# VH-VL binders against Soluble guanylate cyclase 89Da (Gyc89Da): the designs that were tried, part 32

Target 1, 197 residues: Soluble guanylate cyclase 89Da (Gyc89Da), of Drosophila melanogaster (Fruit fly) (q9veu6r1to197)
Amino acid sequence: MYGMLYESVQHYVQEEYGVDIWRKVCHIIDCKHNSFKTHQIYPDKLMPDIAEALSACTGESFDFCMNFFGRCFVRFFSNFGYDKMIRSTGRYFCDFLQSIDNIHLIMRFTYPKMKSPSMQLTNMDDNGAVILYRSSRTGMSKYLIGQMTEVAREFYGLEIKAYVIESQNDISGGTAGPIKLTDGPLTVIVKYRLDFD
Short names: E, the ipSAE of ESMFold2; O, the ipSAE of OpenDDE; V2, 0.75 times the mean of E and O plus 0.25 times the DockQ between their complexes.

## First folded at step 21 (VH-VL; framework fv_gimsilumab)

Design e4 (from e2 with heavy chain Y100K; at its last look DockQ between E and O 0.81; V2 from the best seeds 0.00; counts 0 for: pae O 3.8 > 2)
Fold by ESMFold2, look of step 21:
Structure e4 (fold): chain C 197 residues (1-197), chain A 119 residues (1-119), chain B 107 residues (1-107)
Amino acid sequence: as target 1 above (197 residues)
Amino acid sequence: EVQLVESGGGLVQPGGSLRLSCAASGFTFSSYWMHWLRQVPGKGPVWVSRIYSSGKRTNYADSVRGRFTISRDNANNTLFLQMNSLRADDTALYFCARVKPGHWYFDYWGQGTPVTVSS
Amino acid sequence: EIVLTQSPVTLSVSPGERVTLSCRASQSVDSYLAWYQQKLGQGPRLLIYKASTRATDIPARFSGSGSETEFTLTISSLQSEDFAVYYCLQYDFWPYTFGQGTKLEIK
């Protein structure tokens, strides 16, 4: 993952929990970096490792920490100009949901090594929406829920509840492997329900 | 002068309920994290529950989760602990304490309110 | 869970003496250790945090030292109001835990 994701985590962990908590987290994970560089690639495992360390220091659950990190990235958007990109998708949150794949395509112009998921709005009704998510990454469900709920709140003034209604090949912190579907990379498929009211 | 004053303790039968209050003064209550702790005679305090400044996020010790509810009224500078389904091993002196956000140690405590659970 | 062991359990001493109290952690807590004083009928009072930093309005006769697993609280010249139970607290790893206490009593 790009350093911008980890920059957001460091910033809001320090702001929310204090600089001493961040120092403790870095000690636990043996962090060799004083700061993250926005365009540098860091190991994907660093994100759940930070979440586990933060959980150990604060007593918050691992899932809460991953959700919090998703919210951190959204709050950090203005430092990268993405807040303007989000606002340009349209007037309503559903416009954003339909635009996510296009947003990721635009971001790859700046971040060529970005591994973007497919996110398709498959159903919408008066009470909410269903998103079909496809990716090569496992364990990102709570992080993505954090991102979606924060976008809805900050940009559209909408309180939503987002949760997984079914998943294939995904793990939260797995000890067993999923069924291999093809010779290619493992594909994670998750169906999210978003309740608007 | 920072003051924290607990009240609402008493004698209750097993399975009963109590509501503890903690009146705060001398500081900006809404800017602080608040905790409940309890102490059995002859032992050190044990953490019970935490509520962050806004009141929207709470955490509980495993021994009380599902039975106790922490809440706060920032307009009236009051912290609460609703205790349901009380057990004999909930018998203790209950304290409220404050934490400055980011510090993670308890800098001021109340005088405590006793809770006794017995038939 | 990190266990804090305080010694001695009880210490009998006269006013004016120099007193040292010990707190040992079952694993490293870096410098994230606090000391509290508790008198009968009162809530705990914060004395020291971050192993060695004196809290606001705490007399200079109280000092803390140590790191990792071994910590001490020193009272350089004991006053009559210092007879109480003293607790250490670790706040490095959740859950944060207190020691069992050292009772400081008049000889």
Scores: ipSAE 0.628, ipTM 0.854, lowest interface PAE 1.9, mean pLDDT 87
Fold by OpenDDE, look of step 21:
Structure e4 (fold): chain C 197 residues (1-197), chain A 119 residues (1-119), chain B 107 residues (1-107)
Amino acid sequence: as target 1 above (197 residues)
Amino acid sequence: EVQLVESGGGLVQPGGSLRLSCAASGFTFSSYWMHWLRQVPGKGPVWVSRIYSSGKRTNYADSVRGRFTISRDNANNTLFLQMNSLRADDTALYFCARVKPGHWYFDYWGQGTPVTVSS
Amino acid sequence: EIVLTQSPVTLSVSPGERVTLSCRASQSVDSYLAWYQQKLGQGPRLLIYKASTRATDIPARFSGSGSETEFTLTISSLQSEDFAVYYCLQYDFWPYTFGQGTKLEIK
């Protein structure tokens, strides 16, 4: 994953919990990075390792931490001008959901090594939507919930409830606990239900 | 002067309920995480529950999860612990304590309120 | 969870004596260890935090040392008001855990 994701985590972990907690986290995972480079690629495993360490330091659940990290990214990426990109997708949150793949396509011009997931809006009703997530990465299901929730709140003024209703090849599917991010040959498939007005 | 004063303890039967209160004064209550701990005579304190400054986030020890509810009223500088489905092993002296974000240790405690669960 | 073991369990001492209390952690807690004093009928009182930093208004006769897994609380000259139970706390990892305590009693 690109350093931008890790920058967001470091930034808001420090903001919410303090620099000492971040230092503890770094110590636990033996992270030698004082800072992350935005366009540098870092191991995917670093994300859940940080989550696990943060959980140990704060008492928050692993899932909470991963969710939090997703929110961190959305809060942070506006610094890079991507807020305009999000808003350009459409007036409604469902427009955004339908445009996620296009957003990632555009982002690849800046981040050519990005391994983006596939997102498909499969159902929509008066109370929400169902989306299908496909990725070569495992363990990001709660991270994505954080992202979607934060996007809904910040850009569309919606408080949504997002949860996994089906998961395949994702070790974190529906269960709280430590997970590993891997680039295995398996395709991760996660179905989400999003409830919103 | 920082003060924490617990109240609401007493004798209850197993399966009963109690609501503890902690009145805070002498500091900006809304800026601190608040905790409940309990102590059996002759033993060390044991953490029970915490609530964040805003009151939106709470955590519980495994032994009390689903039975106890921590809450706070920042306007009135009061911390609460609703205890339901009480058991004999919940018998203890209950303390409220504060934690300043960034410090992460308990710097002030109350005097405690006793809870006895017995048939 | 991290287990803190304090020693001795009980210590009989006289006023004026030097007292040394030990706290051992089952795993490293870095320097995130605190010491508390608890007198009969009272809540715990913070003495030391970050292993060696005295809290506000704590007499200079109290000092803390150690890191990782071994910690010590020292009272250079015991006063009559120091007879109490002393607890160590690790706040490096959740859940926070206390030692079983050391009781200082008068000889």
Scores: ipSAE 0.032, ipTM 0.670, lowest interface PAE 3.8, mean pLDDT 91
ESMFold2 (binder alone), look of step 21: mean pLDDT 92; pTM 0.914

Design e5 (from e2 with heavy chain S53K K56S; at its last look DockQ between E and O 0.88; V2 from the best seeds 0.00; counts 0 for: pae E 2.3 > 2)
Fold by OpenDDE, look of step 21:
Structure e5 (fold): chain C 197 residues (1-197), chain A 119 residues (1-119), chain B 107 residues (1-107)
Amino acid sequence: as target 1 above (197 residues)
Amino acid sequence: EVQLVESGGGLVQPGGSLRLSCAASGFTFSSYWMHWLRQVPGKGPVWVSRIYKSGSRTNYADSVRGRFTISRDNANNTLFLQMNSLRADDTALYFCARVYPGHWYFDYWGQGTPVTVSS
Amino acid sequence: EIVLTQSPVTLSVSPGERVTLSCRASQSVDSYLAWYQQKLGQGPRLLIYKASTRATDIPARFSGSGSETEFTLTISSLQSEDFAVYYCLQYDFWPYTFGQGTKLEIK
């Protein structure tokens, strides 16, 4: 994954928990990076390793940490002008959900090696929506929940509840244990229910 | 100077409830994580619960989860611990403590309020 | 969880003596070790954090040393007001844990 994701994690872990906690995390995972380069590719495994270490240091669950990281990303990329892109998708949150794949296509011009997931809005009703997520990566289900929740809140003023209702080739629905983020031959499929007003 | 003053302790029967308070002064209360710890006489302190500065995040020890609720009123610089379904093993001196930002050690404690659960 | 073992459990000493307290961790806690003093009827008071840094307004006679699994608190010359129970705390890993304490009593 690109360093931009890890920059966001470092930034807000330091902001929320302090630089000392970040140093502890880096020490635990033997991370030699004092900073991340935005356009550099880093191992996918680094993300869950950071989450595991943060969990150990703070007592927060692994899932909480991954969710938090998703929210960090959204908060962070707003500083880079991507907020305009999100707002351009439409007036309503469902417009954004339908445009996620297009957003990733646009971002690929800046990040050509980005391995973006497929997002499909399969159902929508008065109380929410169902999203189908497909990816070559595993372990990002809680991360995505954090992203969607933060986008809803920050860009559309919505407090949503997002949860996994079905999962294939992923462990998103169960344990608070460490998850490895890997690219494999299997496709991860996760169905989310989003409840919102 | 930083001050933490606990209150609300007392004698209760098993299954009873108590609500502890911690009055904070001398610092910007809303900027700090706050914790409850308890101590049995002759033993070391044991962590009970913590709450984020905004109150939006809480954590509990396994021994009290589902029975205790931590909350805070930042407008009135007060920390609370609602204790329900009390057990004999909840008997202890209860402290509120402040965590130093970024370092996560307890830098200030109150004097404690005693809780006794007995028939 | 990380277990902290303090020694001795009780120490009888006289004013003016040099005192050394030990805290051993079941696994490495780097330098994330704090020392507290607790007098009868009072809450704990922070003495040392990060293994060797004195907290604000703590007398110079208190000093901390050590790293990883072995830590010591030293009182260079014991004063009458120093008779109390001393606890070590590790805050490297959650859950945070305290030692069982060392009681300093007057000889």
Scores: ipSAE 0.442, ipTM 0.800, lowest interface PAE 1.3, mean pLDDT 92
Fold by ESMFold2, look of step 21:
Structure e5 (fold): chain C 197 residues (1-197), chain A 119 residues (1-119), chain B 107 residues (1-107)
Amino acid sequence: as target 1 above (197 residues)
Amino acid sequence: EVQLVESGGGLVQPGGSLRLSCAASGFTFSSYWMHWLRQVPGKGPVWVSRIYKSGSRTNYADSVRGRFTISRDNANNTLFLQMNSLRADDTALYFCARVYPGHWYFDYWGQGTPVTVSS
Amino acid sequence: EIVLTQSPVTLSVSPGERVTLSCRASQSVDSYLAWYQQKLGQGPRLLIYKASTRATDIPARFSGSGSETEFTLTISSLQSEDFAVYYCLQYDFWPYTFGQGTKLEIK
């Protein structure tokens, strides 16, 4: 993952929990980085490792920490100008949901090595929506729920409840289901239900 | 001068309820995480509950989860603990405590308010 | 959950003496250990944090040392107002826990 994701985590962990909590987290995970560089690639495993360490230091669950990190990234958008991109998708949250894959394509001009998921709005009504998510990454369900709920709140004034209704090949924060192991690349498939309030 | 003053303790029968208050002064209350702790005579304090500085999230010790509710009123600099379904083993001296920003140790405590649960 | 064991449980001592109190943790807490003083009818008073850093307004006669699992609080010349119960607190891992206390009483 790009350093901008970890910059957002560092920033909001320090803001919410303080500098000593961040130092403890770095000690637990044996992190060499004093700061993260926005355009540099860092190991994907660093995100859940930070969440596990933060959980141990604060007593919040791993899933809460991952959700929080998703919210941190959305709150951090203004530092990169992406808040304007979100607002340009339309007046309603469903306009944003319909535009997620296009947003990821635009972001690849700045972040060409980005491994973006596919996120397809498959059903919507006045009371909610269903999103089909496909990715090569496992364990990101709560992180994505955090991102979607924070976008809804910050940009649309909408409180949503998001949860997994089906999943394949996902770990931590996903719905329990059959795990299939193959010689091919791991493909994570998750259906999210979003209930509008 | 930082001050924390607890009130609302007393004698109550098992199954009863009490509401504890902690009046804060001498600091910007909304910038601080707040905790409740309790202490049985002859033993060290034990953590009960905490509330984030904004009031957005709360956490509870397993022994009180579902029975106690922590809340805060940042406009009036007051911390609360609503205690329902009280048991004899909730008998203790209850303290509110402030966490030093960024460092996560308790730097100021109130005087305590006693809670006794007995028939 | 990390258990802190303080020793001795009670210490009888005269004013003017040098006093050393011990706190042992069941696992490493790095240096995230604090010391508190509690007098009858009062809330705990922070003395030391981060194992060895004196809190504001704490007299220089109080000092802390140690790391990992073994920590001490030293009072270099005991005064009459120092007779109280002393607690250690670990704040490295949640939940934060206190020791059982050491009562410092006049001989």
Scores: ipSAE 0.528, ipTM 0.801, lowest interface PAE 2.3, mean pLDDT 86
ESMFold2 (binder alone), look of step 21: mean pLDDT 92; pTM 0.923

Design e6 (from e3 with heavy chain Y100T; at its last look DockQ between E and O 0.86; V2 from the best seeds 0.00; counts 0 for: pae O 3.9 > 2)
Fold by OpenDDE, look of step 21:
Structure e6 (fold): chain C 197 residues (1-197), chain A 119 residues (1-119), chain B 107 residues (1-107)
Amino acid sequence: as target 1 above (197 residues)
Amino acid sequence: EVQLVESGGGLVQPGGSLRLSCAASGFTFSKYWMHWLRQVPGKGPVWVSRIYSSGKRTNYADSVRGRFTISRDNANNTLFLQMNSLRADDTALYFCARVTPGHWYFDYWGQGTPVTVSS
Amino acid sequence: EIVLTQSPVTLSVSPGERVTLSCRASQSVDSYLAWYQQKLGQGPRLLIYKASTRATDIPARFSGSGSETEFTLTISSLQSEDFAVYYCLQYDFWPYTFGQGTKLEIK
């Protein structure tokens, strides 16, 4: 994953928990990075490792930390001008959800090595929506919940409840029991229910 | 001067309930994380619960989860601990303590309020 | 959880003596160790944090040292008001844990 994701985590972990907690986290995972380069690629495993270390330091659950990291990204990415991109997707939150793949497509011009997920709005009713998430990355299900929740709140003034209702090949999904891994390349499939308050 | 004053302790039967209070003064209460700890005579303190500055996030020790509820009233500089389904092993002196963000150790404690659970 | 073991359990000393208390951690806690003093009928009072930094208004006779798993609290010259129980706290990993305490009593 690109360093911009890790920059957001470092920034808000330091803000929320202090520099000493971040130093502890870095020490635990033997991270030698004093800072992250925005356009540099870092190992995907670094994200859950940071979450695990933060959990150990703070007592928060792993899922809480991953969720928090998702929120961190949304709060941080406005520094890169992506807030305008989100607002341009439409007036309603569902418009955003339907446009996520397009957003990622546009972002690939700046981040050509980005491995973006696929997002599909499969159902919508008076109380919320169902979305289908597909990715080559594992363990990011709670991260995405944080992202969606923060986007809903900050850009559309909505308080949503998002939770996993089905999960395949996501070993860190936690909520719904993962389905056995299939042979071949791993494809993570996560179905979310979003309830709108 | 920073002050924390606990109250609400007493004698209660097993299965009973108590509500502890901690009155804070001498600092901006709403900016600090607050904790409850308890101590059995002759032993070291044991962490019980914490609440974030906003009051929206809470954590509990495994031994009290589902039975105790921590809350705060920032307008009145008061911390609470609602204790339900009390057991004999909950008997202890209960302290409220302050944690300074960024430091993460307990810098100020109250004098404690005693809780005795006995039939 | 991390276990902190303090030694000795009890120490009988006279005013003016040098006192050394030990706190051992079951695993490394870096320097995230604090020392507290607790007198009878009172709550704990912070003495040292980050292993070696004296808290505000703590007399210079109190000093802390150590790192990782071995820590020491030293009172260079014991005063009459120093008779109390002393606890170490690790705040490196959650849940935070205390030692069982060392009681300083008058000889």
Scores: ipSAE 0.030, ipTM 0.657, lowest interface PAE 3.9, mean pLDDT 91
Fold by ESMFold2, look of step 21:
Structure e6 (fold): chain C 197 residues (1-197), chain A 119 residues (1-119), chain B 107 residues (1-107)
Amino acid sequence: as target 1 above (197 residues)
Amino acid sequence: EVQLVESGGGLVQPGGSLRLSCAASGFTFSKYWMHWLRQVPGKGPVWVSRIYSSGKRTNYADSVRGRFTISRDNANNTLFLQMNSLRADDTALYFCARVTPGHWYFDYWGQGTPVTVSS
Amino acid sequence: EIVLTQSPVTLSVSPGERVTLSCRASQSVDSYLAWYQQKLGQGPRLLIYKASTRATDIPARFSGSGSETEFTLTISSLQSEDFAVYYCLQYDFWPYTFGQGTKLEIK
């Protein structure tokens, strides 16, 4: 994952839990990074490792920490111009949902090695939406739920309940990363239901 | 002067309920994390529950999860602990304690309110 | 869960003496150790945090030292108001835990 994701985690862990908690986390995971470089690639396993360490230091669950990290990235958006990009997709949260894959395509001009998920709005009704998520990464379901919930709240004033209704090749709360196979890649597929309040 | 004053303790039968209160004064209550701890005579305190500044997030020790509920009223500077399904091993002196966000050690405590659970 | 073992369990001393209390952790807690004083009928009072930093309004006669697994609280010249039970707290790993206490009593 690009350093920008870890920059958001470091920033908001320090803000919400204190600088000493971040120092403890770095000690536990033997993190030698004094700061993350936005455009540098870091190991995918670092994200769940940070979540486990934060859980050990604070008593928050692993799943809560991953959800929190997803929310951290959304709150960090203005540092990368994503807040303006999201605001430009339209008036409604569903406009954003339909634009996610285009947003990721635009991001690849800046982050060419990004392994972005595919996010497809497959159904919409008066009470919510269904999103089909495809990625090479496992264990990111709570992170994504955090992202979607925070985008809805901060940009659209909308409270949503997001949850998994189907999944393939995913491990909830596990280490994120591509699955190495002799015969070919496995794709993580998750179907999310988003209920609008 | 920072003050924390617990109240609401007493004698309760097993399976009963009790509501503890902690009145806070001398600081901006809504800016601080609040905890409940309990202490059996002859032993050190043991953590029970915490609630962050806004009241939106709470955590519990495994021994009380599902039975105790921490809450706060920031308008009236009061912390609460609703204690349900009480057991004999919940008998202790209960303290509220303050934590400065990011510090994680308890900087001020109340005097404690005793809770006795027995038949 | 990290166990803190305090020694001695009880110490009988006279005012004016130098007192050293010990706290040993079952695993390293870096410097994330605090010391508390508790008098009968009162809640604990924070004395020292981060192993060696005095809390607000704590007299200079109280000092803390140590790191990792071995920590001490020193009272350089004991005053009559210092007779109490003293607890150490580790706040490195959740759940945060207290030692069993050292009772400091008048001889």
Scores: ipSAE 0.626, ipTM 0.852, lowest interface PAE 1.8, mean pLDDT 87
ESMFold2 (binder alone), look of step 21: mean pLDDT 92; pTM 0.927

## First folded at step 22 (VH-VL; framework fv_gimsilumab)

Design f1 (from c2 with heavy chain S31K S54D; at its last look DockQ between E and O 0.90; V2 from the best seeds 0.00; counts 0 for: pae E 2.1 > 2)
Fold by OpenDDE, look of step 22:
Structure f1 (fold): chain C 197 residues (1-197), chain A 119 residues (1-119), chain B 107 residues (1-107)
Amino acid sequence: as target 1 above (197 residues)
Amino acid sequence: EVQLVESGGGLVQPGGSLRLSCAASGFTFSKYWMHWLRQVPGKGPVWVSRIYSDGKRTNYADSVRGRFTISRDNANNTLFLQMNSLRADDTALYFCARVYKGHWYFDYWGQGTPVTVSS
Amino acid sequence: EIVLTQSPVTLSVSPGERVTLSCRASQSVDSYLAWYQQKLGQGPRLLIYKASTRATDIPARFSGSGSETEFTLTISSLQSEDFAVYYCLQYDFWPYTFGQGTKLEIK
């Protein structure tokens, strides 16, 4: 994953929990990076490792930390001027959801090695929506919930409840990094329900 | 002067309920994380529960999860601990303590309010 | 959880004496250790945080030292008001844990 994601985590972990917590987290995971380079690629396992370490330091659950990281990304991303991109997708949150793949395509111009997930809005009703998420990365289901929740709140003034209703190959937690359950690339499939309350 | 004053303790039967209060003064209450700790005589304090400044995020020790609820009223500078399904091993002196965001240590404590659970 | 072991359990001393209290951690807590004083009928009072930093309004006779697993609280010259129970706290890892305390009593 690109350093931008990790920059966001570092920034808001320090903001929320203090610089000492970040130092402790870095020490626990033996992270030698003083800072993350925005366009540099870092190991995917670093994210859950940070979450686990943060959990150990703060008492927050792993899932909470991953969710928090998702929210961090959105907030950080917005500060870089990408808020216009999000708002250009449409007036309603569902417009954004339908445009996520397009957003990623645009982002590839700046981040050519980005491995973006597939996001498909499969159902929509008066009370919410169903999203189908596909990715080659494991353990990011709660991260995505944080992203979607934060986007809804920050850009659309919408408080949503997002939760997983189905999941395949999504291995959460631990320092094990991406686990290949089978030969070949692992495809993670997660189905989300979003309630618009 | 920073002051924390606990109240609401008393004698209760097993299975009973109590609601503790902690009145804060001398500081901007809404900027601090608040905690409940308890102490059995002759032993060190033990952490019970935490609530963040916004009052939305809470954490509990495993021993009290599902039975205790921490809450706060920032407008009235008051911290609460609703204790349900009390057990004998909940008997202790209960303290409220504050933690400044990012510091993580308890810098001020109340005098404590005693809770006794006995049949 | 991290276990903090304080020693001695009880210490009988006279006013004016130098007092040294020990706190040992079962694993490294870096410098994230605090010392508290608790007098009878009162809540704990913060003395030292980050192993060696005195809290506000704490007399200079109190000092903390140590790191990783070994920590010490020193009272250079014991005063009559210093007779109390002293606790160490680690706040490096969740859950926070306290030592069992050291009681200073008058000889």
Scores: ipSAE 0.840, ipTM 0.935, lowest interface PAE 0.6, mean pLDDT 94
Fold by ESMFold2, look of step 22:
Structure f1 (fold): chain C 197 residues (1-197), chain A 119 residues (1-119), chain B 107 residues (1-107)
Amino acid sequence: as target 1 above (197 residues)
Amino acid sequence: EVQLVESGGGLVQPGGSLRLSCAASGFTFSKYWMHWLRQVPGKGPVWVSRIYSDGKRTNYADSVRGRFTISRDNANNTLFLQMNSLRADDTALYFCARVYKGHWYFDYWGQGTPVTVSS
Amino acid sequence: EIVLTQSPVTLSVSPGERVTLSCRASQSVDSYLAWYQQKLGQGPRLLIYKASTRATDIPARFSGSGSETEFTLTISSLQSEDFAVYYCLQYDFWPYTFGQGTKLEIK
């Protein structure tokens, strides 16, 4: 993953839990990085490692920590101009959901090594929406739920509940586990339900 | 002067309920994470529950999860602990304590309110 | 979870003496250890945090030292108001745990 994701984690862990917690986390994971470089690629495994360490220090569950990290990235968007890009997709949260794949294509101009998932709005009704997620990564369910709930809240004033209703090839589909990246096609398939209540 | 004053303790039967209160004064209550701890005579305190400064996120010890509910009223500087389905091993002196956001150690405690659960 | 073992369990001393209390952790807690004083009928009072930093308004006669698994609290010249039970707290790993206490009593 690009360093900007880890920059967001460091920033909001320090803001929400204190500098001392971040120091503890770095000690536990034997982190040699004083700061993350926005455009550098770091191991995907680092994200769940940070979550596990934060869980051990704070008593929050691993799943909560991963969800929190997803929310951290969304809150960090203005540092990279993504807040303006998201607001330009349309008036409604579903406009954003339908635009995610296009947003990722645009971002690859700046981040050519980005390995983005496919996120497709497949159904919408009065009470919510269904998203079909395709990726080469496993174990991202809670992180993505965090991202989607934070976008809905921050940009659309919408409270949502998101959960997995079906999954294929995702060894960590809603439970703690390692994040893995394959070199192959988008083989991890997860169907998310988003309730707008 | 910082002050934390617990109240609402008492004698109750197993399966009963109590609601503890902690009145805070002398500091900006909304800047602090609040905790409940309990202590059996002759032993060290044991952590029970935490609520963060905005009142939205809470955590519980395994022994009380599902039975106890922590809450806070930042407008009235009050912390609460709703205790349901009480058991004999919940008998203790209950303290509220504060943690400055980001510090993670308890810097002030109340005097405690006793809770006795017996038949 | 991390067990803190305090020694001695009881210490009988006279005012003016130097007192050293021990706290041993079952695994490293780095420097995330605090010391508390508790008098009968009162809540705990924070003395030391981060192993060696005195809390506000704590007299200089209280000092803490140690790291990892072995920690000490020293009272350099015991005053009459210092007779109490002393607890250590680790706050490195959740859940936070207290030691069983050391009772400091008048000889």
Scores: ipSAE 0.598, ipTM 0.840, lowest interface PAE 2.1, mean pLDDT 87
ESMFold2 (binder alone), look of step 22: mean pLDDT 92; pTM 0.923

